# VH-VL binders against q8ixk2r445to577, part 48

Target 1, 133 residues: q8ixk2r445to577
Amino acid sequence: FFGMLQNKGLTDYCFDYNPPDENQIVGHQVILYLCHGMGQNQFFEYTSQKEIRYNTHQPEGCIAVEAGMDTLIMHLCEETAPENQKFILQEDGSLFHEQSKKCVQAARKESSDSFVPLLRDCTNSDHQKWFFK
Short names: E, the ipSAE of ESMFold2; O, the ipSAE of OpenDDE; V2, 0.75 times the mean of E and O plus 0.25 times the DockQ between their complexes.

## First folded at step 3 (VH-VL)

Design b11 (framework fv_axatilimab)
Fold by ESMFold2-Fast, scan of step 3:
Structure b11 (fold): chain C 133 residues (1-133), chain A 120 residues (1-120), chain B 107 residues (1-107)
Amino acid sequence: as target 1 above (133 residues)
Amino acid sequence: EVTLKESGPALVKPTQTLTLTCTFSGFSLSTYGMGVGWIRQPPGKALEWLANIYWNDDRYYNPSLKNRLTISKDTSKNQVVLTMTNMDPVDTATYYCARTRYGDYYFDYWGQGTMVTVSS
Amino acid sequence: DIQMTQSPSSLSASVGDRVTITCRASQDISNYLAWYQQKPGKAPKLLIYAASTLQSGVPSRFSGSGSGTDYTLTISSLQPEDFATYYCQQYYSYPYTFGGGTKVEIK
């Protein structure tokens, strides 16, 4: 699968990665932003290794979650996907992070500025359901 | 088991400062994303959110009361303190502390509440 | 600020009745809604979050539904312990706001 990764509960929002410096794509948080339908910063690829890849800039980025954290961070992709970069997109739309045993949820930052994907205990919430558009 | 308990004065005079302490167990504010908030309820009225504090010491206040409120924490003691200045009879309410989480701004466990009456 | 309007403000019901309580937000809150139960003299208890997800330990007779601006809490078969005041809360936009409450009284 590839395309814009959209949330079922927060219906107008998609995964978005807009690094402040296009020459350094690593180390910044993945956010959620209004789906614009143009790909670009919202275009992701779900691979056979269960990675969520960001290929708009080089080198290619892979979404990861560091141990003990709940935020999704852009890391460099590896030849063999490490456990912290593996997400299982399940039939019900949940995005299960293998290392933490948690699901990706659309959540609001405590400000008027933005929404972010966060790791949370898996629930039947529509905020934890994702699909490629 | 998660428990929270409020403590502070039951009676304050107009213009005085109110200080309330929330003491909790069963979770820690050193845990990533964890937070504690304060909510009040005047007799017979609806709930009103006051302030939240999080594991990283980020603090947020209801804008209508921001200049009167201060929230702080002592992670080692499992305590969160709310201070509210210039108390008025309309601030008479039951004050609750409750657990919340950054990104999930609902309250899953609540203290029993402490009634604060503002009267001369 | 987002205003939360609950309807009705009170209702009378009998054990075994189906009870529906409505919460309307002044703007789209995208299912960032929680429901609480408050018994007289007690603290609120979380029943539902994310509009329709039951909190652990809450009986299955409680359910939440809705989207956009309109949400409902349903009690499929009212029990004696369910006589209480119910509050909705939006957590879509800061500051967080609660509805005015719906008191479910014994008929």
Scores: ipSAE 0.587, ipTM 0.890, lowest interface PAE 2.0, mean pLDDT 91

Design b12 (framework fv_axatilimab)
Fold by ESMFold2-Fast, scan of step 3:
Structure b12 (fold): chain C 133 residues (1-133), chain A 120 residues (1-120), chain B 107 residues (1-107)
Amino acid sequence: as target 1 above (133 residues)
Amino acid sequence: EVTLKESGPALVKPTQTLTLTCTFSGFSLSTYGMGVGWIRQPPGKALEWLANIYWNDEKYYNPSLKNRLTISKDTSKNQVVLTMTNMDPVDTATYYCARTRYGDYYFDYWGQGTMVTVSS
Amino acid sequence: DIQMTQSPSSLSASVGDRVTITCRASQDISNYLAWYQQKPGKAPKLLIYAASTLQSGVPSRFSGSGSGTDYTLTISSLQPEDFATYYCQQYYSYPYTFGGGTKVEIK
C-alpha cells in the first residue's frame, strides 16, 4: 500500500513531509497540505509492520509519536518497528495509534493557515478517517 | 470534575485596565495540548473570543483587540490571567474563561462568568 | 474573518416539537463547527463539535449535520429544559467566530 494519505473530512488535504533541511530528514513534524498528486513529499508507504514510511530521502523515515505528545514526528525507521511507530489503518478509515489508544485527526495549527495530524480520542468524525489515493 | 471560576472587579472606569483571573481544577495546563481561553458576551449580544493560552505558553489574541490584551498563566497555581487596557463602555460584558485544546479550538467547559460594567 | 450567520434569530416552540436551527459560514469550514446551549443567566454548554459529534453526556435528541458552509442543529423532541439560546462557532480559521444566536422560546 502506497500513495497519498488523504483525509475524508478535510477532503483536499494529504499527509505531507517537507523537512527544512534535506540533510536532516528526522525530528520534524508531519503536516497536512493540499494534495497535489506529484508524490514526493506526499508519497507514503503503509507497511505490514503498521508503519507509515517516508522513503523519498535516505535513510528512510517512519512516522512516530513520542510518549505524552499529540504530534506526529519523523523518526528513523528500524528493522523491527517500535510501538511508537505503529498505526493501525482500520476498515472504517480510522488511523489508530496502538501505544496511545488514540486516533489521528486532521486539525489546524492556530493562526498559521496550515493543518497538521494530531492524536485525539477516537470518534466517528470524518476528520479522523484516512485513505490512500 | 472540571471547574473554572472567573474573578475580578465588577466595575471599571473608562480608560482603566481590567485584570481578570481564571482559577480552575480537574485538569492541568502542564498536560500536552491543553489550553484556556477567554470569551466575552455583552448584554443581549453574541459571544466574542478574546484570547487563548496553551500548555507551552503560546498565546493567541483576537486581532481586533490584540493591542489591548495580555494573557498569562501560572501552571502551578492552575490560574490564567487576562489583562485588557483602555476600557470603554462598549467593553461592558460578561467575561468567561473556558477550557480548550490545541487543534480543537472549541470550548468544552466554561466558568460561570463575571460581569464587568464600564462606566464613570 | 469568517462570518457566522444563524437563522432564525428566535423561534417559539412547544414541548415535543422538532426544532431545527441553521448556521451558515461565509466560507467552507470543513466541519470544524461546534454548537453551544446557553440558558438564561448561565454559561454556555458544549453540545456538539466537529459538526456532528455529540459531547459526552448530551442527550441523543440533539444532533448536528451539514458540510461546507451550511450546518444544522436539530432537537428531535423538545423538552422543557431545552428552552435556551443556541450558538454555533467555527474553529476552522483564526480568529474563532460565533453566530449571533438562536433563542428557542416556549410557545
Scores: ipSAE 0.609, ipTM 0.891, lowest interface PAE 1.8, mean pLDDT 91

Design b13 (framework fv_axatilimab)
Fold by ESMFold2-Fast, scan of step 3:
Structure b13 (fold): chain C 133 residues (1-133), chain A 120 residues (1-120), chain B 107 residues (1-107)
Amino acid sequence: as target 1 above (133 residues)
Amino acid sequence: EVTLKESGPALVKPTQTLTLTCTFSGFSLSTYGMGVGWIRQPPGKALEWLANIYWNDDKYYNPSLKNRLTISKDTSKNQVVLTMTNMDPVDTATYYCARIRYGDYYFDYWGQGTMVTVSS
Amino acid sequence: DIQMTQSPSSLSASVGDRVTITCRASQDISNYLAWYQQKPGKAPKLLIYAASTLQSGVPSRFSGSGSGTDYTLTISSLQPEDFATYYCQQYYSYPYTFGGGTKVEIK
């Protein structure tokens, strides 16, 4: 699957990665931003290894969650995907993070009017349902 | 109404640092997604993109000039500043600032431009 | 870097003529292309974005078309105020790059 990863509940918002420059693509939080339909920083690939890859800049980035954390951050992709970079995109649209046993949810960023994807207990909320556009 | 205006020195000597300020009105860099970029144009030549800065202080630089460029903002003053080190006569150009929005990435409103001549 | 090649570099035309300007990218830019008009001594003005979407306030005689690597700007009936230099720009990836410009001159 390739495309913009859009939220079913927060219908105008897509996964978005806004690195400070092309050579500093790792270590920053993945955000949600208004879907623009043009790819770029909203263009992701879901791989057979269950990675969510950011391929707009090189080297390629892979979304990860560190142990005990709930934020999605960009790491470097590896030949064999580590467990913290594996997400199961389920038939109902849930993104299940295997290592933590939690689901990715669209949520408001603390002290901000912006939105971010966070790990939360799995529910049947539309804010936890995602699809490639 | 959206307006942008560039200011800075008209003449710069080789090896010196150029500092340009973009002052704008009709929008704010506190607004989610908003940004300002810099573009230059040598006399009779094509446009060349230099740098962008966004509301969240994210910065992007043209790799061919990255080691020479610094972009910064003062959100409360509605200003964006570009510095360029080690100026050379080939850097003689009209310098423009323009509005850009994260997600759109084209320049919808431009300043009038400021001519910078690099000579001894 | 993505190279943007405009053709022709200049053309001479008369009022009422149909004018076409071509822009070719060195790789697929997925319609992330803008067209700007620049009159002598003035800043560029956005005409078209996303390859074919006309900016508000721009006359309907301007249109953009194309996909992939090949894009065109068309002026259906050239007016006196249209004599200018036109630039294409890709915004598919950093660094943003512009075409060399096409100067539309009076015949």
Scores: ipSAE 0.007, ipTM 0.560, lowest interface PAE 10.5, mean pLDDT 86

Design b14 (framework fv_axatilimab)
Fold by ESMFold2-Fast, scan of step 3:
Structure b14 (fold): chain C 133 residues (1-133), chain A 120 residues (1-120), chain B 107 residues (1-107)
Amino acid sequence: as target 1 above (133 residues)
Amino acid sequence: EVTLKESGPALVKPTQTLTLTCTFSGFSLSTYGMGVGWIRQPPGKALEWLANIYWNDDKYYNPSLKNRLTISKDTSKNQVVLTMTNMDPVDTATYYCARSRYGDYYFDYWGQGTMVTVSS
Amino acid sequence: DIQMTQSPSSLSASVGDRVTITCRASQDISNYLAWYQQKPGKAPKLLIYAASTLQSGVPSRFSGSGSGTDYTLTISSLQPEDFATYYCQQYYSYPYTFGGGTKVEIK
């Protein structure tokens, strides 16, 4: 699957990655932003290795979660996906991060008007349900 | 109704290549996340997973079988084919195909199995 | 590879008995565990997935429990049709591995 990865509960918001330095795509947090339908910084690919790839820049980025953290960070893709870059997209729309055993949830970032995807204990909340558009 | 059925030779000589076909109905490998796998069971022994193939043509192989396995699909015919090279008497087993989903690698519907004996 | 150890290898029971079989993984599998029933001469049938979720059409006398490395399948009141071999399977990590099986025999 590929396209804009949209939240079922936060219905107008999509995964978004817009690094402040276009020459360095790694190390920044993935955010949620209003879906604009134009791809670009909201275009992601879900791969057979269970990666969420950001392919609007070279080299391609892959979403990862560092050990002990709850935030989704952009890293460089590897030939064999490491465990911290693997997400299982279930038929019910949950996005399960295998290494942490948690689910990706749409959440408001504290002290800001920004929304971000965060790892949280898995629930049947619509804020933990995702689909490609 | 989901059904799967295995077909192939009942007898194979040592060093030959085994080819098994799984024909299924009630679902399609064009459906997102859908897959079919192969599992074998030697007489009186435990189940051993062999290979899975998914709707996107993604393939997984049991590494213990050292590149002897090839899995392929024909979505239009509702068929999945497994080939296994260099057959040995220890490969004598009942071979099953079964439905599996990407991300949920358990097997919810199974074929009846086909017995393959490897002997001179 | 994750090793799956089932115990006991076999047990004898009577109709109406409560039967418990166990499955231990060599590492934490986070409830990515399925249970299968296999009757003589037949293919395995899925009973339970995600350690405790009953497959549709499976009788409520079957239940699964456990977490981490240790899991159990319980049959609360054994029926004649339940005499079979039971297998667990982890699907947490590739390659997917099965336990050695537990044969439930009539006394």
Scores: ipSAE 0.006, ipTM 0.530, lowest interface PAE 16.8, mean pLDDT 86

Design b15 (framework fv_axatilimab)
Fold by ESMFold2-Fast, scan of step 3:
Structure b15 (fold): chain C 133 residues (1-133), chain A 120 residues (1-120), chain B 107 residues (1-107)
Amino acid sequence: as target 1 above (133 residues)
Amino acid sequence: EVTLKESGPALVKPTQTLTLTCTFSGFSLSTYGMGVGWIRQPPGKALEWLANIYWNDDKYYNPSLKNRLTISKDTSKNQVVLTMTNMDPVDTATYYCARVRYGDYYFDYWGQGTMVTVSS
Amino acid sequence: DIQMTQSPSSLSASVGDRVTITCRASQDISNYLAWYQQKPGKAPKLLIYAASTLQSGVPSRFSGSGSGTDYTLTISSLQPEDFATYYCQQYYSYPYTFGGGTKVEIK
């Protein structure tokens, strides 16, 4: 699938990657931002290797979670997807991170107007349901 | 099993500083995303959030209480301390500590509460 | 700050009754809402979070629903141990705010 990855519970928000420096596209946190419908920073590809790829800039980035952390970080894609870069988009819309056995949830940063995707124990919450638009 | 327990003085005089300690077990503030918050409840009134502290030592305070609050932690002792300056009779309440996780600002396990009366 | 208004402030009910409690936010909180039960002399207990997700160990007779600004807590068949005060809390926007409470009293 290709498109904007939108949250069911936080309905106006999409996955967004806006690196502060175009010369350093990896290593920064993935955020959630108001869906604009224009692709660009919100355009992602879900691959047959269960990667969430960011193809807007080169080299291609793949979303990953470091061991012991809850945040989604942009890494370089590898020829064979490592376990920390594998997400299963399930039929009910949950986005399951295989290595941690947790689900991606829309959450607000405290004392801020910004939102971020975080890993949490899997629930049936609409904040953990995602779909491509 | 997660448990939290508040301790501190039952009586405080106006203008004094209140110091409360939360001692907990069954979780650690060294765990990524983990936190402890303080909530109070005046007799017969609603709950009011006071402050949160997290694993990374980030601290957040209710703006309505201005600069009266300080929250700190000792991760190795499983303790969180709240201080509140310039106490007034209107601050009479049961004070609770509770577990919170960064990104999920609801409170899943609560201490039993400690009643603090402010009077002359 | 987001204002949370609960209705009714109190209600009288009998064992076996269906009880509904409502909570209104002064702005859209996108389902970032929790419900707590508080029995006399006790600490609050988390019942529901994310508007409709039941906390582990909470009986299935409790359910939450709603979206936007309007949310409801339902107890499908009231039990003796359910006589308590219930509070909603929004966690969409800092500072976090609670409703005024709904006291469920024996009829």
Scores: ipSAE 0.645, ipTM 0.901, lowest interface PAE 1.8, mean pLDDT 91

Design b16 (framework fv_axatilimab; at its last look DockQ between E and O 0.07; V2 from the best seeds 0.00; counts 0 for: pae E 8.0 > 2, placed apart)
Fold by OpenDDE, look of step 4:
Order: sequence, then C-alpha cells, then structure tokens
Structure b16 (fold): chain C 133 residues (1-133), chain A 120 residues (1-120), chain B 107 residues (1-107)
Amino acid sequence: as target 1 above (133 residues)
Amino acid sequence: EVTLKESGPALVKPTQTLTLTCTFSGFSLSTYGMGVGWIRQPPGKALEWLANIYWNDDKYYNPSLKNRLTISKDTSKNQVVLTMTNMDPVDTATYYCARLRYGDYYFDYWGQGTMVTVSS
Amino acid sequence: DIQMTQSPSSLSASVGDRVTITCRASQDISNYLAWYQQKPGKAPKLLIYAASTLQSGVPSRFSGSGSGTDYTLTISSLQPEDFATYYCQQYYSYPYTFGGGTKVEIK
C-alpha cells in the first residue's frame, strides 16, 4: 500500500512529514495535516516488513516510536526493520504498533488547528482507523 | 483511584471575586498529558466550560468569561485554582473540576461539584 | 464557536425501550464528541468518547455513532437506572461547548 495515509475519524487529514532540511530527514515528528496530495510530504508506503516508509528521499526514512514516547518520529530505514518501526495495518483500518502494543490515533493538540498521530490504547474509535488513498 | 474535589465559598457577594480550589488524587499534573478543567452548571441549566490547564502550564479560557477567569496549578499539592472576578447573580451555579487528557480532551473523571450562590 | 444542538430536549420512555438522542454540531467536529450522563444532584459521568468509544465500566447497551456534524447516542434497552439527563460535548476546538441536554423520563 502507498499514497496518502488518511484518518477515518479526523476528516480529510493525512500523515504529513516536512523535514526542515531535505538532506536531514530524520529526527522530526510526523504530524497530521489536511490531505492535499501535493509534493512528497504526504506520500508513504506500507512495506512487507511492516514499515511505514517515507520513500521520497535517499536514504529512506521509516516511522519509529522511541522508547517511552507516544509520538511518531522519522528514523532511517534499515535492512532489517527494527522492532520499534514495525506496524500492522489491520483489515479494520487500525494501525497497530507491535512493540508498544498500542494503536496509532489521530489526536488533537492544544491548538485547535493542530493534530498529531499518537500511540494510545487500542479502541474502536475511528480516530484509530487509517486507509491509503 | 482518581478523585477530584472542589472547595470554596458557598456564598459570594456581587462584584466580589470567587476563588475555587480543586484538590485531586490518583494522578499528577507533573505527568505528561494530564490536565484539569472547570465546568459550571446553573440550576436546571446546561453545562458550560470555563477553563483548562495542562501539565505544561498551558491555559485556555472560555472567551465569554476570559477577562474574569484565571486558572493556575500547584503540582506539589495536586491542586488547581480558579478565580473569577466581578461575580454576579447570573454566575450562581454548581462548579465542577474534572480531569482531561492530552489528545483526548474529554472529561473522564469529575468532582462532586460545589454550589456557589451569588447574592447580596 | 461551535454550537451543539441536542434533540430532543426531553423524552418519555419505558423500561426496555430503545432510546435515541441526537447531537448536531454547527460545523464538522471530526468525531471529537463525548456523551455524559447526569443524575439529579450528581456530577456528570462519561459514557462515550471519540463519538463511538465506550468508556470503561459503562454498560454495552450504550452506544455512540455518527460523523461530521451529526451524532447519536443510543440506549438499546432502557433500564431503570438510565433515567437521567444526557449531554453531548465537542472537544474539537476551543471553546468547548455542550449540548442543551436531553432529559429521559419515565413514561
């Protein structure tokens, strides 16, 4: 699967990554932004290694969750996907992080205009449902 | 077990300042993502949100009452304080404090509420 | 501000009845919607959050549905302890706003 990764509950929002430096793509947080399909900021790929790749630059970036954190951070992809980069996109649309045993949820920040994907306990919420478009 | 309890005067005179304290247990505002909000309810009326405060000291107010409201926290005491200036009889209500969570800004635990009457 | 219009303001029902309460937002709130139950002299109790997620400890006869601007709380089979006032609340944006409430009374 590839393309825009859109949330079901949060209307018209997609995974978005815009590193400050195109030559340094790791270390920043993945956010949610209105789906626009322009440029490369919203293009992701779900791989057979259960990675969510930001496949627009070399070296390639893969979404990871750092120890003790609930945010999604861009790391470098590895030949063998590390445990903290493994996600299961289930048939019901839930995006399950294997290491933390939590689900990716569209969450509102303090600002009404800002949203981010966060790890949360798995529920039936549409905020935890995702699909590629 | 999460608990919250409101305390303050039951009676306030018009134009005076109301000070309410929310004392809670079972969680801490030093914990990432934790927050406390205030909600009020006039007798027989609907609920009205007043203000929120979070672990990082971010504060949000109802704009209709913003100039009258101040919210603060004392993390060491597990307390949140709400002050409301220039009280009026129309502000007579039960005042609740409740817990909220970052990313999920609903109120999952509530205090029992404290009735505040504004009267001469 | 986002206005929450709740309907009906009151209804009469019997034990075992299916009860439906509606909440309409003045704009899309993207399922950032909670439902509360309040009994006389008591604080509100959280029932549903994220429009459709049941709070722990809440009976399965309660359910929430909807999207965009329109949301529904359903009690599949009303029980004696369910006679109360119910409120919806959006937390999509500040200021947080509540519906006007729905009082569920005994027929």
Scores: ipSAE 0.792, ipTM 0.929, lowest interface PAE 0.7, mean pLDDT 95
Fold by ESMFold2, look of step 4:
Structure b16 (fold): chain C 133 residues (1-133), chain A 120 residues (1-120), chain B 107 residues (1-107)
Amino acid sequence: as target 1 above (133 residues)
Amino acid sequence: EVTLKESGPALVKPTQTLTLTCTFSGFSLSTYGMGVGWIRQPPGKALEWLANIYWNDDKYYNPSLKNRLTISKDTSKNQVVLTMTNMDPVDTATYYCARLRYGDYYFDYWGQGTMVTVSS
Amino acid sequence: DIQMTQSPSSLSASVGDRVTITCRASQDISNYLAWYQQKPGKAPKLLIYAASTLQSGVPSRFSGSGSGTDYTLTISSLQPEDFATYYCQQYYSYPYTFGGGTKVEIK
């Protein structure tokens, strides 16, 4: 799969990566932004290693979650995917993080009209459903 | 509900260090993703971003001023402090603090600003 | 650094006029663009983010459009309270930079 990773429940919002310094892509949070398909910030690849790759930068970034955390952050991809970078995009659209056994949910940032993907206990909510377009 | 207010000296002599305090209410830097930044505006000129600090103590500085700026926070007091060393008359400006969120690097609430004049 | 160029630098208009202000970035900024209004002696006020999304509480006569390097702020029917200076800001890439401003004056 390759393209914009869109949320079903939060209509027209996509995974987005806009680091404060475009030359320092590691360690910053993935956000949700209105889908636009412009530039480099909304293109991701879902790989056979179960990675979500930030596909327009070399070396490529891979989405990770550190143990005990719920935020999706960017790491450099490795030859063999580390466990904290493995996500299963299930047939029902849920995005399951193997190491934590939690699902990615569209969530509203505190005191804000903006959104982020966060790990939460898995439910059938459309806010936990994702698809590539 | 959300308010920010800048405080500090109105007059500073060349070479001195400027210290500005932003005191805010209606939000907290204990909240995930929350941040405060500083922006200045010389009289009659464009806005210039100076520095941001976030809830997790990540800090970012305008590279053109990085060696002169230090930003810090006191979450319990709802305060952010900016220091700027070696002040010069060209640094005369209105200084604003403003709220932003990690990932959204625009400023949704601004303080009223404080005018700082640098002169002998 | 991404340079933001606003045009015109100033304009004169009458109440009821349709006003357009442009902002050009030195490179593609992918809709990571905000617009601010600033009245004399006051702080800037956020009007628009993501190039076209109105901030809560902003009147619907304000709209934003554009893509890539070229962005436009439009005021569909200018009101007396809209006489101000308008700034664009890119937040695509660090450092975040502002345009030089467009002063909208009463004719």
Scores: ipSAE 0.033, ipTM 0.696, lowest interface PAE 8.0, mean pLDDT 88
Fold by ESMFold2-Fast, scan of step 3:
Structure b16 (fold): chain C 133 residues (1-133), chain A 120 residues (1-120), chain B 107 residues (1-107)
Amino acid sequence: as target 1 above (133 residues)
Amino acid sequence: EVTLKESGPALVKPTQTLTLTCTFSGFSLSTYGMGVGWIRQPPGKALEWLANIYWNDDKYYNPSLKNRLTISKDTSKNQVVLTMTNMDPVDTATYYCARLRYGDYYFDYWGQGTMVTVSS
Amino acid sequence: DIQMTQSPSSLSASVGDRVTITCRASQDISNYLAWYQQKPGKAPKLLIYAASTLQSGVPSRFSGSGSGTDYTLTISSLQPEDFATYYCQQYYSYPYTFGGGTKVEIK
């Protein structure tokens, strides 16, 4: 699958990656932003290796979560996907992070109007349900 | 088992500073994403959020009371302290501390509450 | 600030009744809503978060529903231990705000 990865509960928001510098594509947090339908920074590919890949800029990035953390960070894709870069998109829309056994949830950054995907214990919440459009 | 307990004075005079301590067990503020907040409730009235502090020492205050509030933590002692300056009779309330997690700004475990009366 | 309006302010009910409490936000809060139960002289207890997710250990007779600005807490068959005041809370926007409460009294 590929396209814009949209949240069922926070319905107007999509995965978005907007690196501050075109020469530094990795190391920054993935955010949620209003879906604009134009692809670009909101265009992601879900691969057969269970990666969520960002290929709008070079080098290609893969979303990862570091051990002990709950935030989604862009890392370089590897020849063989490491466990921290593997997400299982379930039929119910849950996006399950294999290494942590947690699900990706749409959440707000405190004291700001911005939203981010975070790892949380899996629930049946619509904030944890995602789909490609 | 998660527990929280508030402590502080039961009576405060107008213009004085209130200091409340929350002592907790069953979780740590060294854990990524963990936080403790303060909520108050005047007798017979609704709940009002006051302040939050998180594992990384980030602090957030209700804008209506920000100039009067200070929140701090001692992670090694499992304690969070709230200070509120210039107390007024309208600040009479039961004060609660409660646990939350960054990104999930609802409170899953609460202390029993401590009643603070502001009068001369 | 987001205003949270609860209705009714109080209601009288009998054991076995279906009770419905509503909460309206002054703007869309995208299901970032929690419900609390408070018994006389006690601290609030979390019942529901994310509008419809039941907290662990809370009886299944409690349910939450709604979207956008309008949310509902339902108790399908009221039990004696359910007589309490119920509060909603939005956590979509800073600062966090609570509803005025709904007191469920014995009829």
Scores: ipSAE 0.700, ipTM 0.910, lowest interface PAE 1.5, mean pLDDT 92
ESMFold2 (binder alone), look of step 4: mean pLDDT 94; pTM 0.951

Design b17 (framework fv_axatilimab)
Fold by ESMFold2-Fast, scan of step 3:
Structure b17 (fold): chain C 133 residues (1-133), chain A 120 residues (1-120), chain B 107 residues (1-107)
Amino acid sequence: as target 1 above (133 residues)
Amino acid sequence: EVTLKESGPALVKPTQTLTLTCTFSGFSLSTYGMGVGWIRQPPGKALEWLANIYWNDDKYYNPSLKNRLTISKDTSKNQVVLTMTNMDPVDTATYYCAHTRYGDYYFDYWGQGTMVTVSS
Amino acid sequence: DIQMTQSPSSLSASVGDRVTITCRASQDISNYLAWYQQKPGKAPKLLIYAASTLQSGVPSRFSGSGSGTDYTLTISSLQPEDFATYYCQQYYSYPYTFGGGTKVEIK
């Protein structure tokens, strides 16, 4: 699958990665932003290795979660996907982070009008349901 | 399991400062994403959110009361302290502390509440 | 601030009744809504979050629905222990705000 990764509960929002410096593609938090339908910073590929790849720039980035953290950050992709970069996109739309055993949830950043994906205990909430469009 | 308990004075005189302590167990404010909030409820009235503090020491206050509120934590003691200055009889309420998380700004476990009466 | 309006302010019901409580936000809150139950003299108890996700240990007779600005808490068959005041809370936008409450009283 590839395309814009949209949230079922926060219906107008998509995964978005817009690093402030194009020469430093890694280390920044993945955000949620209004879906614009143009691909670009919202274009992701879900691979057979269960990676969510940022295909807008080279080298390709892969979404990861650091141990003990709940935020999604961009790392460099590796030839063999490490466990912290593996997300199981389930038939019901859940994005299950394999290493932490948690699901990706759409959440609002406190004191700001922006949204971010965060790891949380898995529920049947529509805020934890994702699909490619 | 998660438990929280409020402590502080039951009576406060007008113009004094209220200090309330929340002591909790079953989670730590050293854990990424964890937070504690304070909510109050005047007798017979609705709930009003006051302040939140998080594992990283980020603090958020209700803008209506921001100039009067200070929230702080002692992670090693599992305690969160709320101070509210210039108390007035309209601040008479039951004060609750509750567990919350960054991104999930609802309150899943609550203390029993402590009644604070403001009178001369 | 986002205003949360609950209706009705109170209702009388009998055991076995289907009870519906509504909560309306002054703007779209995208399902960032929680429901609480409060019994006299007790702290509120979380029933539902994310508009429709039941908190662990809460009976299945409680359900939440809605989207956008309009949300509903339903109790499919009211039990004696359900006589309480219910509050909605939006957590879409800071500062977090609660509805005025709906008191469910014995008929």
Scores: ipSAE 0.503, ipTM 0.877, lowest interface PAE 2.7, mean pLDDT 91

